# Ledger of designs, part 16: VH-VL binders against Cytochrome c-554 (cycF)

Target 1, 133 residues: Cytochrome c-554 (cycF), of Cereibacter sphaeroides (q3j2p2)
Amino acid sequence: QDARQIERMIEGRHGLMTLMAHELGKLGGMAKEETPYDAEVAGKAASNLSALASVISPELFPKGSAVGEAEDSEALPAIWEKPDDFAQKISGMEEAAAKMQAAAGTDLASLQGAMRDLGAACGSCHETYRQKD
Key: E = the ipSAE of ESMFold2; O = the ipSAE of OpenDDE; V2 = 0.75 times the mean of E and O plus 0.25 times the DockQ between their complexes.

## First folded at step 7 (VH-VL; framework fv_bermekimab)

Design n3 (from b11c with heavy chain R98T; at its last look DockQ between E and O 0.03; V2 from the best seeds 0.00; counts 0 for: pae E 15.5 > 2, placed apart)
Fold by ESMFold2, look of step 7:
Structure n3 (fold): chain C 133 residues (1-133), chain A 124 residues (1-124), chain B 107 residues (1-107)
Amino acid sequence: as target 1 above (133 residues)
Amino acid sequence: QVQLVESGGGVVQPGRSLRLSCTASGFTFSSYTVHWVRQAPGKGLEWVAAIWYDGSKKYYAESVKGRFTISRDNSKNILFLQMDSLRLEDTAVYYCATGDYIWGSYRSYYFDYWGQGTLVTFSS
Amino acid sequence: DIQMTQSPSSVSASVGDRVTITCRASQGISSYLAWYQQKPGKAPKLLIYAASSLESGVPSRFSGSGSGSDFTLTISSLQPEDFATYYCQQYYSFPLTFGGGTKVEHK
């Protein structure tokens, strides 16, 4: 049924975002110098983040899963009204994650620079496509 | 380490008010929907109230609607339950509870983090 | 509101026994069902979410199954630390509701 598939996709994208936040937390802690920089840990976190970003796809955002249409959704209708722009923002997040993968294992300064780009990419998408409160 | 600590329970008289607090640490409190769940002595669990991560939506069990007010202060990582017009049937251990979610916008509806509880009872 | 009916209300069992607890929802709730364990004087502990997913650190002897309105929690080989009260909880919609509990006791 359509309702069961919508629930699975919302659950799936929540899980995907949770795992991305987990990896970002490791990188962020190092970038803010709250934890010691460790090139191996940073490199692994960035590799995981890049893999997770690569599975963001339109099937995770089925029609009928917007805020107001499905329980627990925060996806704005603009996703389905501006699909080309949404795809561009997803591509931007994938690019930023790839840059982090290249930078994170190099040194702390490189990690810090890539975090800025990744934060900007994430914020750009949320500005347009996630419900603000 | 995630920690939730309830306080403010005690012995009250019927019709009086009491405010419970839940202090959160070890996680980004402002990203989580948080709940109150209670358990009368020797009885089962009863969900009481929930508040969204930003405070924009609040939900109550019918048994407490109009008498209890849930609120939060995200700057201090504190959840509150203002309990007015208390009745004998409100006797319970009150837990605050929440679960994991990402990016601050998801509502948690099952609970992998619980406080130790604070007891509300009545004097004769 | 969605009523959750647990059965049995208590089980007398021995270490090594297979224990099965059932939970029935008054309407379909998909797989939005959690199971908790509670020992006397302690807060509940999450065992299972999404009907069948084990919470981290929960032993594999615990399993959950079901979808729609009928759910089971199974303990494949009861251990001494498993004597406790177990609750199901639906999280399909507000108000969130729990089953009445099942106490698993020493036989």
Scores: ipSAE 0.000, ipTM 0.514, lowest interface PAE 15.5, mean pLDDT 82
Fold by OpenDDE, look of step 7:
Structure n3 (fold): chain C 133 residues (1-133), chain A 124 residues (1-124), chain B 107 residues (1-107)
Amino acid sequence: as target 1 above (133 residues)
Amino acid sequence: QVQLVESGGGVVQPGRSLRLSCTASGFTFSSYTVHWVRQAPGKGLEWVAAIWYDGSKKYYAESVKGRFTISRDNSKNILFLQMDSLRLEDTAVYYCATGDYIWGSYRSYYFDYWGQGTLVTFSS
Amino acid sequence: DIQMTQSPSSVSASVGDRVTITCRASQGISSYLAWYQQKPGKAPKLLIYAASSLESGVPSRFSGSGSGSDFTLTISSLQPEDFATYYCQQYYSFPLTFGGGTKVEHK
């Protein structure tokens, strides 16, 4: 892929993560009881998050888009060294997001329960494959 | 896979001290609140203590306050329970269990993973 | 402290039976209630959290219901592997507390 294509994918995955963080922020605020629980808002946020999570794929991580290879990349080379593990992390995220979608609109306790797996999924991937600050 | 392995149990005399350990693997230990739960022989479950992911907060059951101390070493993935001034009523299998991943912020203090337990009993 | 009262303390049942266990909290705990299964010589196993959320890998014959103070664990069709002791646990506030347990035995 050419440099422009790589840049587009980097921008794409950054945008994706930003949008995910936005929806997660709504859920997190309620989970932490910083904002009142609203089943409808929670449900919508979870639905959006699940949809966004489903967009995560190796396609967004082309070779040549690692830290040191492309500007603005936070993707560690390990992504391409361990493609199967990376794929598993993606699957784990999708599953956690799906679980949240099923739980968020039920009640606060359910939302909080699902947040455990969601946080773990995010952390698991980022710990291994995202450059640390 | 998540694994919790307790150790340090045994036979002890009343009034003595004992230190239990729980070695964790298969997950990011330092991100989780962890707990001790005990079960007397033939009896029900009793929560004993909890410690925050970074050790910043600790909670104890009233029955062990002032006698037991929960601590952790995140660099080694180990949870501890220092038991002082032991009493006959402390006889139990002691389990370590995982707590909330979100650093205790989301009130999800149910236990999805448990160790096999370590028995603490008393001699005359 | 929040006291959890389980009933019955024991129940005799046969394979295929519908088994219902109840747990009552001394005060409102919303849906911050978990159910566990424990077999002799083994650590407890999480079945349900948030009163009605089924833990991954748990058979669908298990279900939880209730909110506030009254909760129910239901086994729709008891299987041989389901004979065990069951516990409820509130995590609404510290100290965390368990119910007294319910032993499901062979009739």
Scores: ipSAE 0.654, ipTM 0.872, lowest interface PAE 0.7, mean pLDDT 94
ESMFold2 (binder alone), look of step 7: mean pLDDT 92; pTM 0.943

Design n4 (from m3 with heavy chain S31R K57N; at its last look DockQ between E and O 0.05; V2 from the best seeds 0.00; counts 0 for: pae E 19.6 > 2, placed apart)
Fold by OpenDDE, look of step 7:
Structure n4 (fold): chain C 133 residues (1-133), chain A 123 residues (1-123), chain B 107 residues (1-107)
Amino acid sequence: as target 1 above (133 residues)
Amino acid sequence: QVQLVESGGGVVQPGRSLRLSCTASGFTFSRYTVHWVRQAPGKGLEWVAAIWYDGSNKYYAESVKGRFTISRDNSKNILFLQMDSLRLEDTAVYYCATGDYIGSYRSYYFDYWGQGTLVTFSS
Amino acid sequence: DIQMTQSPSSVSASVGDRVTITCRASQGISSYLNWYQQKPGKAPKLLIYAASNLETGVPSRFSGSGSGSDFTLTISSLQPEDFATYYCQQYYSFPLTFGGGTKVEHK
């Protein structure tokens, strides 16, 4: 892929993560009782999050888009060194998001329970494959 | 080259208000959850407040709820802490610190800190 | 709220000593635990994140272990620059909470 295509993918995955964070913020606020629980809002947020999570794929991480290879990239080389593990982390995220989707609109406790796995999935991937700065 | 610089601390009377600022540079401020952490003289660390990358969520310690307000201006790379109804027990060095990136949620480690700004009280 | 209990509150040690600091959470927090070092008049410095991950630039003599509710920070061979106060911090849930700290002092 050419430089422009790589930049587009970097921008795309950054946007995707931003949108995911937005939905997560709604769920997180309710889970920590910083905002009142609303089953409808929670359900919608979880649905959005699940849909967004399903978009995460190796396609968004083309070779040449690692830190040091392309501008604005925070993707560590490990992504390409451990493709199977990376794929597994993506699957884990999708499963955690699906679990949240099933739980968020039920009750606060269910939302809170699902949040643990969701947070773990996010962290697990980022800790391994995203550069800290 | 990440830098956080707190300002606004000083000597204040109980019941008064004070506004702290934290100016960030060297990183994409708008992508990070940021925090205030304080430390009373000779005491341990106490988390005070957090604000989501886009300001959509705010979290507070029980000890400051209803009195402190965390906010941010991403266009200027500034974090704020409005402290109202100040109490003697609020005496501390106040640090701003970076948190999770783009709402990771379970990644609240503070990898960058400011030098802190001191808030003390006069009789 | 999750309470973090550090032990000991202080420890006297000499250069070259093995130093072990423990942190116990009032409930299970998985691996959502960080360790910080703080020297007088300075801001804290991140040493370990996610219970066992060494922060970039931190000497390998530092290590973290544990999961669930019991965690340990170990300095395998204490160096002169390691005399400081150390804190654990959980990020399993809000409010975020720190341990009471452990001061490592000269014997």
Scores: ipSAE 0.008, ipTM 0.625, lowest interface PAE 9.3, mean pLDDT 90
Fold by ESMFold2, look of step 7:
Structure n4 (fold): chain C 133 residues (1-133), chain A 123 residues (1-123), chain B 107 residues (1-107)
Amino acid sequence: as target 1 above (133 residues)
Amino acid sequence: QVQLVESGGGVVQPGRSLRLSCTASGFTFSRYTVHWVRQAPGKGLEWVAAIWYDGSNKYYAESVKGRFTISRDNSKNILFLQMDSLRLEDTAVYYCATGDYIGSYRSYYFDYWGQGTLVTFSS
Amino acid sequence: DIQMTQSPSSVSASVGDRVTITCRASQGISSYLNWYQQKPGKAPKLLIYAASNLETGVPSRFSGSGSGSDFTLTISSLQPEDFATYYCQQYYSFPLTFGGGTKVEHK
């Protein structure tokens, strides 16, 4: 992949993570009771989050885009050394987002429970495949 | 704990130069676009300048172009503002500011602020 | 440069009042609009990002709405700690620009 393609994919996956954090922020604010629970807002945020999780794909992680190989990358080489495990972690994130989608619009307690699982799934992937600061 | 600490303000004469510093701690400074924002006494906020996380791009308000230079030293976690050809209208508290940890790469909203450093002029 | 016109410049209000502040951009900025609160002698605090999203730790009595060129910050029931100056800020393009501010003060 040429340098421009690698830069585009790194920018793309950063944007994807930022958009996911945006939707998580809405759900998190309700879960922490910092904002009122709103079933319609929660349901929409969860739907958006699920759609964003489904876009995480290998094309966003081309060879040559690891930390130390490309500017501004946080992706560890393990992604390319353990492709099946990375795919399983992505599937786990998709499953947790789907669980949130089913729970968020129901009531606050359901949203709070699903947030725990979603946080665990995100942490599991980052622990193995993202450079720690 | 995220901290931004400005320094280098003071009382100066018009036409002189001054260099402001902002020391960052508690986060990975080299991953954040950082900004200078100023506020004249009793007046509103004015964005002054920004520099990308790696120093590759710099942006300035029209009122300071050609006179101010933003820079950073990522190895020391310091943001700078070199202010040349100072004018009376540059009188302000100068803040350094950056975005939320989650949105850090292209953050243009200011979740973290220093307490500011005052630049004023002797009469 | 995108000019941000904020109104009113001040509001005299009592605890419990509903307060509405508007911000108008000189061109369309989609939803790239933030709101800040600033108390005397302190740095500004982010309240709302992307026009309508509450920042973490901001009370639910604050809300933001609008898109394109017209935006509103609403405080549904003013509390004693809400007496402050409020600013909008666009981040659609450089240079970033703020509105002139709205001081919410004791009636």
Scores: ipSAE 0.000, ipTM 0.484, lowest interface PAE 19.6, mean pLDDT 82
ESMFold2 (binder alone), look of step 7: mean pLDDT 90; pTM 0.917

Design n5 (at its last look DockQ between E and O 0.03; V2 from the best seeds 0.00; counts 0 for: pae E 17.3 > 2, placed apart)
Fold by ESMFold2, look of step 7:
Formats: sequence, structure tokens, C-alpha cells
Structure n5 (fold): chain C 133 residues (1-133), chain A 124 residues (1-124), chain B 107 residues (1-107)
Amino acid sequence: as target 1 above (133 residues)
Amino acid sequence: QVQLVESGGGVVQPGRSLRLSCTASGFTFSRYTVHWVRQAPGKGLEWVAAIWYDGSNKYYAESVKGRFTISRDNSKNILFLQMDSLRLEDTAVYYCATGDYIPGSYRSYYFDYWGQGTLVTFSS
Amino acid sequence: DIQMTQSPSSVSASVGDRVTITCRASQGISSYLNWYQQKPGKAPKLLIYAASNLETGVPSRFSGSGSGSDFTLTISSLQPEDFATYYCQQYYSFPLTFGGGTKVEHK
């Protein structure tokens, strides 16, 4: 792998995470009743989030792309030290996003119920594998 | 205090082998990609090879591919260059080099720290 | 492989002169270019990284500019310690490659 390929992967995974945060923000705003619930908007946001989660894979985290190895990386070395646990966390995020996809367009209570698992899955991966501020 | 010290250079016969070593101290060697760079007498710099921090990936200049092998022992903080089938055009001072680590900056493609170099030459 | 072409190969200059060295890449390399200074018998020293950023401890009379394929190192007022050979180096892709060098020597 070369420096340009590594940089492209880091830029890609940052963009992926930004788009996921955007969709999660719509769902979160409805869940907190900061914005009105809208089944169509919620359903589309959850569908987009599920699609984005399915793109998360170890190939987005090539060796040489950790914090301190590549410009602007937040990825901790633990990703490469615990590959099975990292893969399990990715699967957990995909599962939580799929549950939200099934729940978000149904009604507000279903969206609120799925938000807890989705937030936990996102936090669980970041706690171990993302640089903390 | 970061230090890189090359050793193993000398006068050899063409076609023979030589193993260069670079001993690192003053930083966490196992977190850094490290490189060999050479300079023929009176000539410019030529990048030779690189090895990832964990040894997983190795890269070579076309002029040495298939003849040179880069490796590292992270438990001893040593970088190696095994040089087989040496040719007269391999005559050079060989440096090991790495970049400085700072938070938020990947410096493994910069050569902030260089060793003193070790000379490889030939006799007839 | 990305070829790096430096110009001029040498320049004769006096203390106080403005010296300009150019480096051209055979393809676009964004700003993934470093500049090094080397004195005879010594290892190179990093001056400029990512085309335009001064390495710590490098005097402000050194500056770098450019992006894409054309890059310039400028010494605004040459000092006695600046007589040396200067190299550009791309890190856009492996193999990493250096320019052929520019020797700055006493007039």
C-alpha cells in the first residue's frame, strides 16, 4: 500500500462516519422529541444508516492508518491487535442499524426503543477503537 | 534522545552478500515505519526499502527488488537489510531513517532522523 | 514510478543572495513533497515538509511553495551555513523518490 491509498481510506472512513452521524442526528432529534416524528423521514434515515453501516469493514482500516502513522487518523492500534473483537463490534453496529431500520418508520415508540441499542453499539466500538478527545 | 546507528558496512566482493543493521533507541521503535536510503559517492539520494512498524508490509526500489530483503526485530529495536547478489552499482553510504512522531501527524514518510550511514564498497 | 526533476543542478551564489530551487514531479503529487539539506559527509536534514511547512528549528529564511507538480524552495537571504546540496522528495506513492539535487556553492 502507498501513502495516497492510505490517505484515501482515512478520508473515506471519515466521510462514512460523518454521513452516519448525520442520519443518526435525525433519528436522535425525533427520539428526544426535539423535532416532530415523521415516519417517512425516520424510515429513510434508518435505511441510509443501515446501508452506511454495511460498508464498515476491516479493509477501511489498512495497516499504517492508525493514529500516529497517518495524517488525521483517529483509529487506535487496538483495531489491529484485536481483529476478532473489532469485527464483532462492526457486526454489532450492523445489527443495531438493522433493528433501527425495522423500527424507525413504525412509530415514535419503536424508534425510541431501538435508539438505545444503536447508541450502545456506536459507543462500544468507539470506546475501544477511536481516539478519545 | 532519538538515535539510529548503522553497522555492517564494509568492503566486499561483487556477487557476495552483506547484512546491514540499524539499532534504534530513544523512541518506541515498534510504532514506526523505517527506511533504508542510500547515496552513491558523489551522487544523489536513492530510497531503497521500507518496512511497516509491525513488519507486515515491505517495499523496495526496483533496482534492489529480489536481491535485498528488509526486516526488523521489534523486541531488540533493530532494522536489517540483507543484501544478496551485490553489484558494483550498489556502492553507497546506506542510511536508516524514520520520521518523528507527533500527535495528529503521520511522519513515517518524512526523514526527520537519520543514522550516520555505513559505507558499502567493493574490492577486486 | 514518479520522477523528480530539480533545477538547477548547481548555483554559484554569495552570502545575502536570494536562491530559488525548483522541483518538478512527473505527475501530480498534491503537496506530498519534502525538502532536505545535506552537507558533505553528513546525513540529510529535513527542512520543509508537505511542500510548505518549516521543520522545527529551521530558519524562516527558508520557504517552500507549490502543489500538484511544480514546487519551489527559496532561501531569501543566503547565509554562510546554507552552502549545501538540496533535495526534494515525493511521498505520494512508493517507491519514494528524490530529485537529483541542487548544489549551492560559494561564488
Scores: ipSAE 0.000, ipTM 0.513, lowest interface PAE 17.3, mean pLDDT 84
Fold by OpenDDE, look of step 7:
Structure n5 (fold): chain C 133 residues (1-133), chain A 124 residues (1-124), chain B 107 residues (1-107)
Amino acid sequence: as target 1 above (133 residues)
Amino acid sequence: QVQLVESGGGVVQPGRSLRLSCTASGFTFSRYTVHWVRQAPGKGLEWVAAIWYDGSNKYYAESVKGRFTISRDNSKNILFLQMDSLRLEDTAVYYCATGDYIPGSYRSYYFDYWGQGTLVTFSS
Amino acid sequence: DIQMTQSPSSVSASVGDRVTITCRASQGISSYLNWYQQKPGKAPKLLIYAASNLETGVPSRFSGSGSGSDFTLTISSLQPEDFATYYCQQYYSFPLTFGGGTKVEHK
């Protein structure tokens, strides 16, 4: 692919993760008891997060966009070495987000319960496929 | 020392708008969720609105939803309450309030600090 | 919304009396409840947080107890400066809500 196209995909996936983090922050604040629970806000945040998670795809990770190949990339080469596992991690994220969407607007305990799986899904992918600081 | 000073109250006509301000000092304003609480003359306390430290989330009492807007300017340490479509039942002393910041706790929702309040009344 | 019901609305008492104020939530709120004292013409003052923790500077004659849906504020021996109105407030969920208040006045 064109270098410019690769850069756009890198920017795109970074933006996506930023937006996901924003919604997760709302849910996390409630889960960690930093702010009182609000079912409406939680529900909306979870809905947004689920929608954003659904956008994650291998398309956002074109060949040539790995660390060392393109600027501002944190994507490890393993992404392209293990495409099936990578796809599975994406599916796991989508499932966890869907679970949160079903739980967040119910009550605090449900939100907290769903947060565990959500965090695990994020971590499982990042641990394997994102460059560590 | 922590200080909160409300201003902007006065006498208004029903249906009009009014903007309240709360100027904060003595603490890192941008770290705190802040609130408006009002009290009608001779009545109890009523929570009105809250806004997250970065303004990302806002909460309102049902009685003011769609009419009141809470906002903040962290660069100036000011909390605002834009009150539109005012009603007689909005008559009250309006307080800004907040609590100490403790990570991972609800401390910001203990109202440790209050302003002196600003009175909103109506002419009829 | 969570409704907070305080009782009594008012109580007449004398200096030295034991005063008990109750607050009931319409649902379980764990220990996410605060108590405030308010004197005429003044902003409220935090007395108790998280149901049973005494705020710094508050006399030990004040105490809070309870969890779930039933809470109690107790003044073990009423002092002249304690005549005021007291409010409970839940912060379990939005919207935040106060009790209706309890006025402690002279007998």
Scores: ipSAE 0.310, ipTM 0.766, lowest interface PAE 1.5, mean pLDDT 93
ESMFold2 (binder alone), look of step 7: mean pLDDT 90; pTM 0.921

Design n6 (at its last look DockQ between E and O 0.59; V2 from the best seeds 0.00; counts 0 for: pae E 15.5 > 2)
Fold by OpenDDE, look of step 7:
Parts: sequence; structure tokens; C-alpha cells
Structure n6 (fold): chain C 133 residues (1-133), chain A 124 residues (1-124), chain B 107 residues (1-107)
Amino acid sequence: as target 1 above (133 residues)
Amino acid sequence: QVQLVESGGGVVQPGRSLRLSCTASGFTFSRYTVHWVRQAPGKGLEWVAAIWYDGSNKYYAESVKGRFTISRDNSKNILFLQMDSLRLEDTAVYYCATGDYIWGSYRSYYFDYWGQGTLVTFSS
Amino acid sequence: DIQMTQSPSSVSASVGDRVTITCRASQGISSYLNWYQQKPGKAPKLLIYAASNLETGVPSRFSGSGSGSDFTLTISSLQPEDFATYYCQQYYSFPLTFGGGTKVEHK
């Protein structure tokens, strides 16, 4: 891939993560008692999050888009060294998001319960494959 | 120095409309959910409506649904309450109050800042 | 909707007295409960948030406790400036709801 294509993928995955964070923020606010629980809002947010999570794929992480290889990349080389593990973590994220989608609109406790797995899925991937600050 | 200042209250006839305003200063208005809370003379507090920081979500008490509309202008730091089809039971001091901070620092969903209130009463 | 039942409606007390106000929710609300103080002609003032957290600037004689459905506001030693009406408020879910209030009066 050429440099422009790589840049587009980097922008794409950054945008995706931003949007996921936005939806997660709604859910997290309720889970952390920052905002009142609203089943409808929670359900919508969880649906959006699940949809966004499904967009995560190795396609967004082309070779040449690692830290040090491309500007604005936070992707560690390990992504390409362990493609199977990376794919597994993506699947884990999708599963956790799906679980949240099933739980968020039920009640606060359910939302909170699903949040644990969701957070773990996010953290698991980022801990291994995203550059630390 | 957070400040909320309500205006627009007054004497109105039943069935008429009134528009309340709340001007905010001293904080980043556009980052907060804001509320209207009212209190009838000699009575308790009643939550009326809330609007998210970006206006994306609005909530209403059942007693005002279909009659009241909450809105905001973040460019001017103003919260509005359009009150239509007013009823005698709507008599109250109307307060605007801050809500939670949506993005950024942690804030619990409590009313830590209130305006002085604006009174809405009715004539015959 | 979640109903908040506050008791008592009024209480007569003297300076130095221990005053206890209770609030019961019609369902579990975890710790999504705030307490306010209101004096005549003034807007309410936040005292306690999230059931037990003292708002900045509020005297330590005020305390909140409870979780789930039953909550308590306690004034350990009533001061002259504490004569007012107190309200609980849940923010577990919309619509937000207040208790009926408790007026603390001079004995």
C-alpha cells in the first residue's frame, strides 16, 4: 500500500476508536453513577458500540502503519508479529460489545456487569498492541 | 464563580404560553446537562426537565410532557423552557440547575448550582 | 417512576440536638441519592451527594448514610443556621424525583 492508503487507515481506526469512546462514555457515565440510568439511551449506546466494534479488523492495520513507520500511529509492531492473537482480541471485543448490547437496556446492574468484560476487552488489546504514553 | 440567572417569569393567564430563560456563566456551559426544577408556593421541589450538554437528549416530568419544551443555546450560554398550555398547577418558582459534566472531569449527577429562580403565577 | 418517601414531614428541635431524617425509595437506587437544604426565599443547597459524600463547604455535623432503598441524613448537633427544609433526591433514573421534604423547626 502507498503512504496515502496507510494514512487513511490510521485516520480511520483513530476515528473508530473515538466514536467507540463516545458511546462508551454514555454507558460508563451511567455505570459509574455519573448520570441517571436510562434504558433507552443505554440500549442505543450499546447498539452503536457493538456496531462500531464490528468494524475493527486487521484491514485497518495495514503493514507499514506501525509506530515509527507512519505518522500519528500508536500501533505497536506486535500487531503484525502476532496476527492470530490480535484477531482473537478483536473477536473478544466484539463479543464483549454484544454482551453489553444485550444487557445495557435491561437495568443498571446488568449494564455494570457487562461493563467489566467490555473494559477488559478494551484493555487487553490496548495493553498489548497500543503504544503507552 | 458559577452563576445561573433565571428570567421570564411573571403573571400569565391559564392556557397561555411563557418562555423562561436561564443565563449561565462562570463555567463551560456546553459541557453540562442542565435542568429546570420548580417549587410551588409552600410546597416541595419538583424536577421538570433536563437537556443534555449538546441537546441530543431531553427528559421531561410527566406533568409537563407535551406542554413544555426544554432547549439550549450553547453559543450564548442560555437555557430555555418554553411553557405552553399553562395550568394553574404550574404556579411555581422555576429554578435552573446544573447537571453532570459529560466529557472531562468526573461529576456526579447532582444539582450543585442553582439560580435564584423566577416566579410564574396566574391571573383569573 | 421512583417515589421518594421522606420522614418526618417536620421536626421540632433545639440547638444542640441530634436530628435524623430518613428517605425511602420505592425501589433500589444504589447510592444515587442527594440531600439538599433550603431556607425560605432561597434556592436549595446541595449537602450530600451519592448518599454519603459531603459537599465542599458543608459542615461536618452533616452526614449521609444508606444504600439501596433506605437513606438517612443526620445532623449531629443542630446549629441555629440549620433550621430549614431538607430534601432527598434520587438520580438513579429519569424522571428525577425528590422527597416531600422535612422542615426542621425551633422547639
Scores: ipSAE 0.012, ipTM 0.633, lowest interface PAE 8.8, mean pLDDT 90
Fold by ESMFold2, look of step 7:
Structure n6 (fold): chain C 133 residues (1-133), chain A 124 residues (1-124), chain B 107 residues (1-107)
Amino acid sequence: as target 1 above (133 residues)
Amino acid sequence: QVQLVESGGGVVQPGRSLRLSCTASGFTFSRYTVHWVRQAPGKGLEWVAAIWYDGSNKYYAESVKGRFTISRDNSKNILFLQMDSLRLEDTAVYYCATGDYIWGSYRSYYFDYWGQGTLVTFSS
Amino acid sequence: DIQMTQSPSSVSASVGDRVTITCRASQGISSYLNWYQQKPGKAPKLLIYAASNLETGVPSRFSGSGSGSDFTLTISSLQPEDFATYYCQQYYSFPLTFGGGTKVEHK
């Protein structure tokens, strides 16, 4: 409720997304054939990503933390207007991360296939729930 | 100015050990995967080993696995190759090598930077 | 391990000649291939990265092509400074491997 709590939650979810982007970057570099495929690196990155996705919870999105309500927020009001759909998209991202975890350490083709599903899941949530630039 | 300088080569007896060093300057060493590459006299290039930027992963050519150990000290910008159980086929010039920086990315698998090499050879 | 086979092992050529060097991988490596030039007593120099991208400062007479398992390096008009040994290198997977080299010599 109070301004400091809202600010801490916004900082927390930004940090979570930054860490997820870090792990996605490793997988993306391999998928785009910019770096050598390395099954151990890919597997660890996917495991970390899955763990990070599982931490996404309503606690990170308190009322009062939408764009326009808090200075540094990019979260659209739709999160609180469509809670069932938001939860569904979070579950979709968790599922896509789990599929990546199963695929990333197998071979490059499996990693590339799972990247498409993961990208779609991330994009689906961001299209509806994150302010676009 | 990027520099890689190898040292520690010399004349040894088969079965003995030798430690090579590569001192790096002019770039942020701790952000690059760094490699050893060797070349026997009159022969082609052979990749030997790599160590990740943070030391977390190490990779070896089959010909040296179990005998050579790659390591790094990021606080001193030094790459090492500990060479145990040396054989005559290990006679070579040893180079350290890594890639360049492009904005936002450290490309460590395109060998833009090479040292001058250090020679390892054997007494008769 | 991925074996890289270069052909030919040597080429006798004259200034102005077109020189083509091939490199074949023992399995598909997409475009994970670099080309290097080396002169006697010197460290190798990167020419081409990711199969076809010209490294900064390398003359445009050098070009690379190919994907999958078959790759070529072409020198469109050989210059005196191009007499050297050329190596391909894959970085698709560890261990990284080089081709055996192609020595380009003056006829």
Scores: ipSAE 0.000, ipTM 0.556, lowest interface PAE 15.5, mean pLDDT 84
ESMFold2 (binder alone), look of step 7: mean pLDDT 90; pTM 0.917

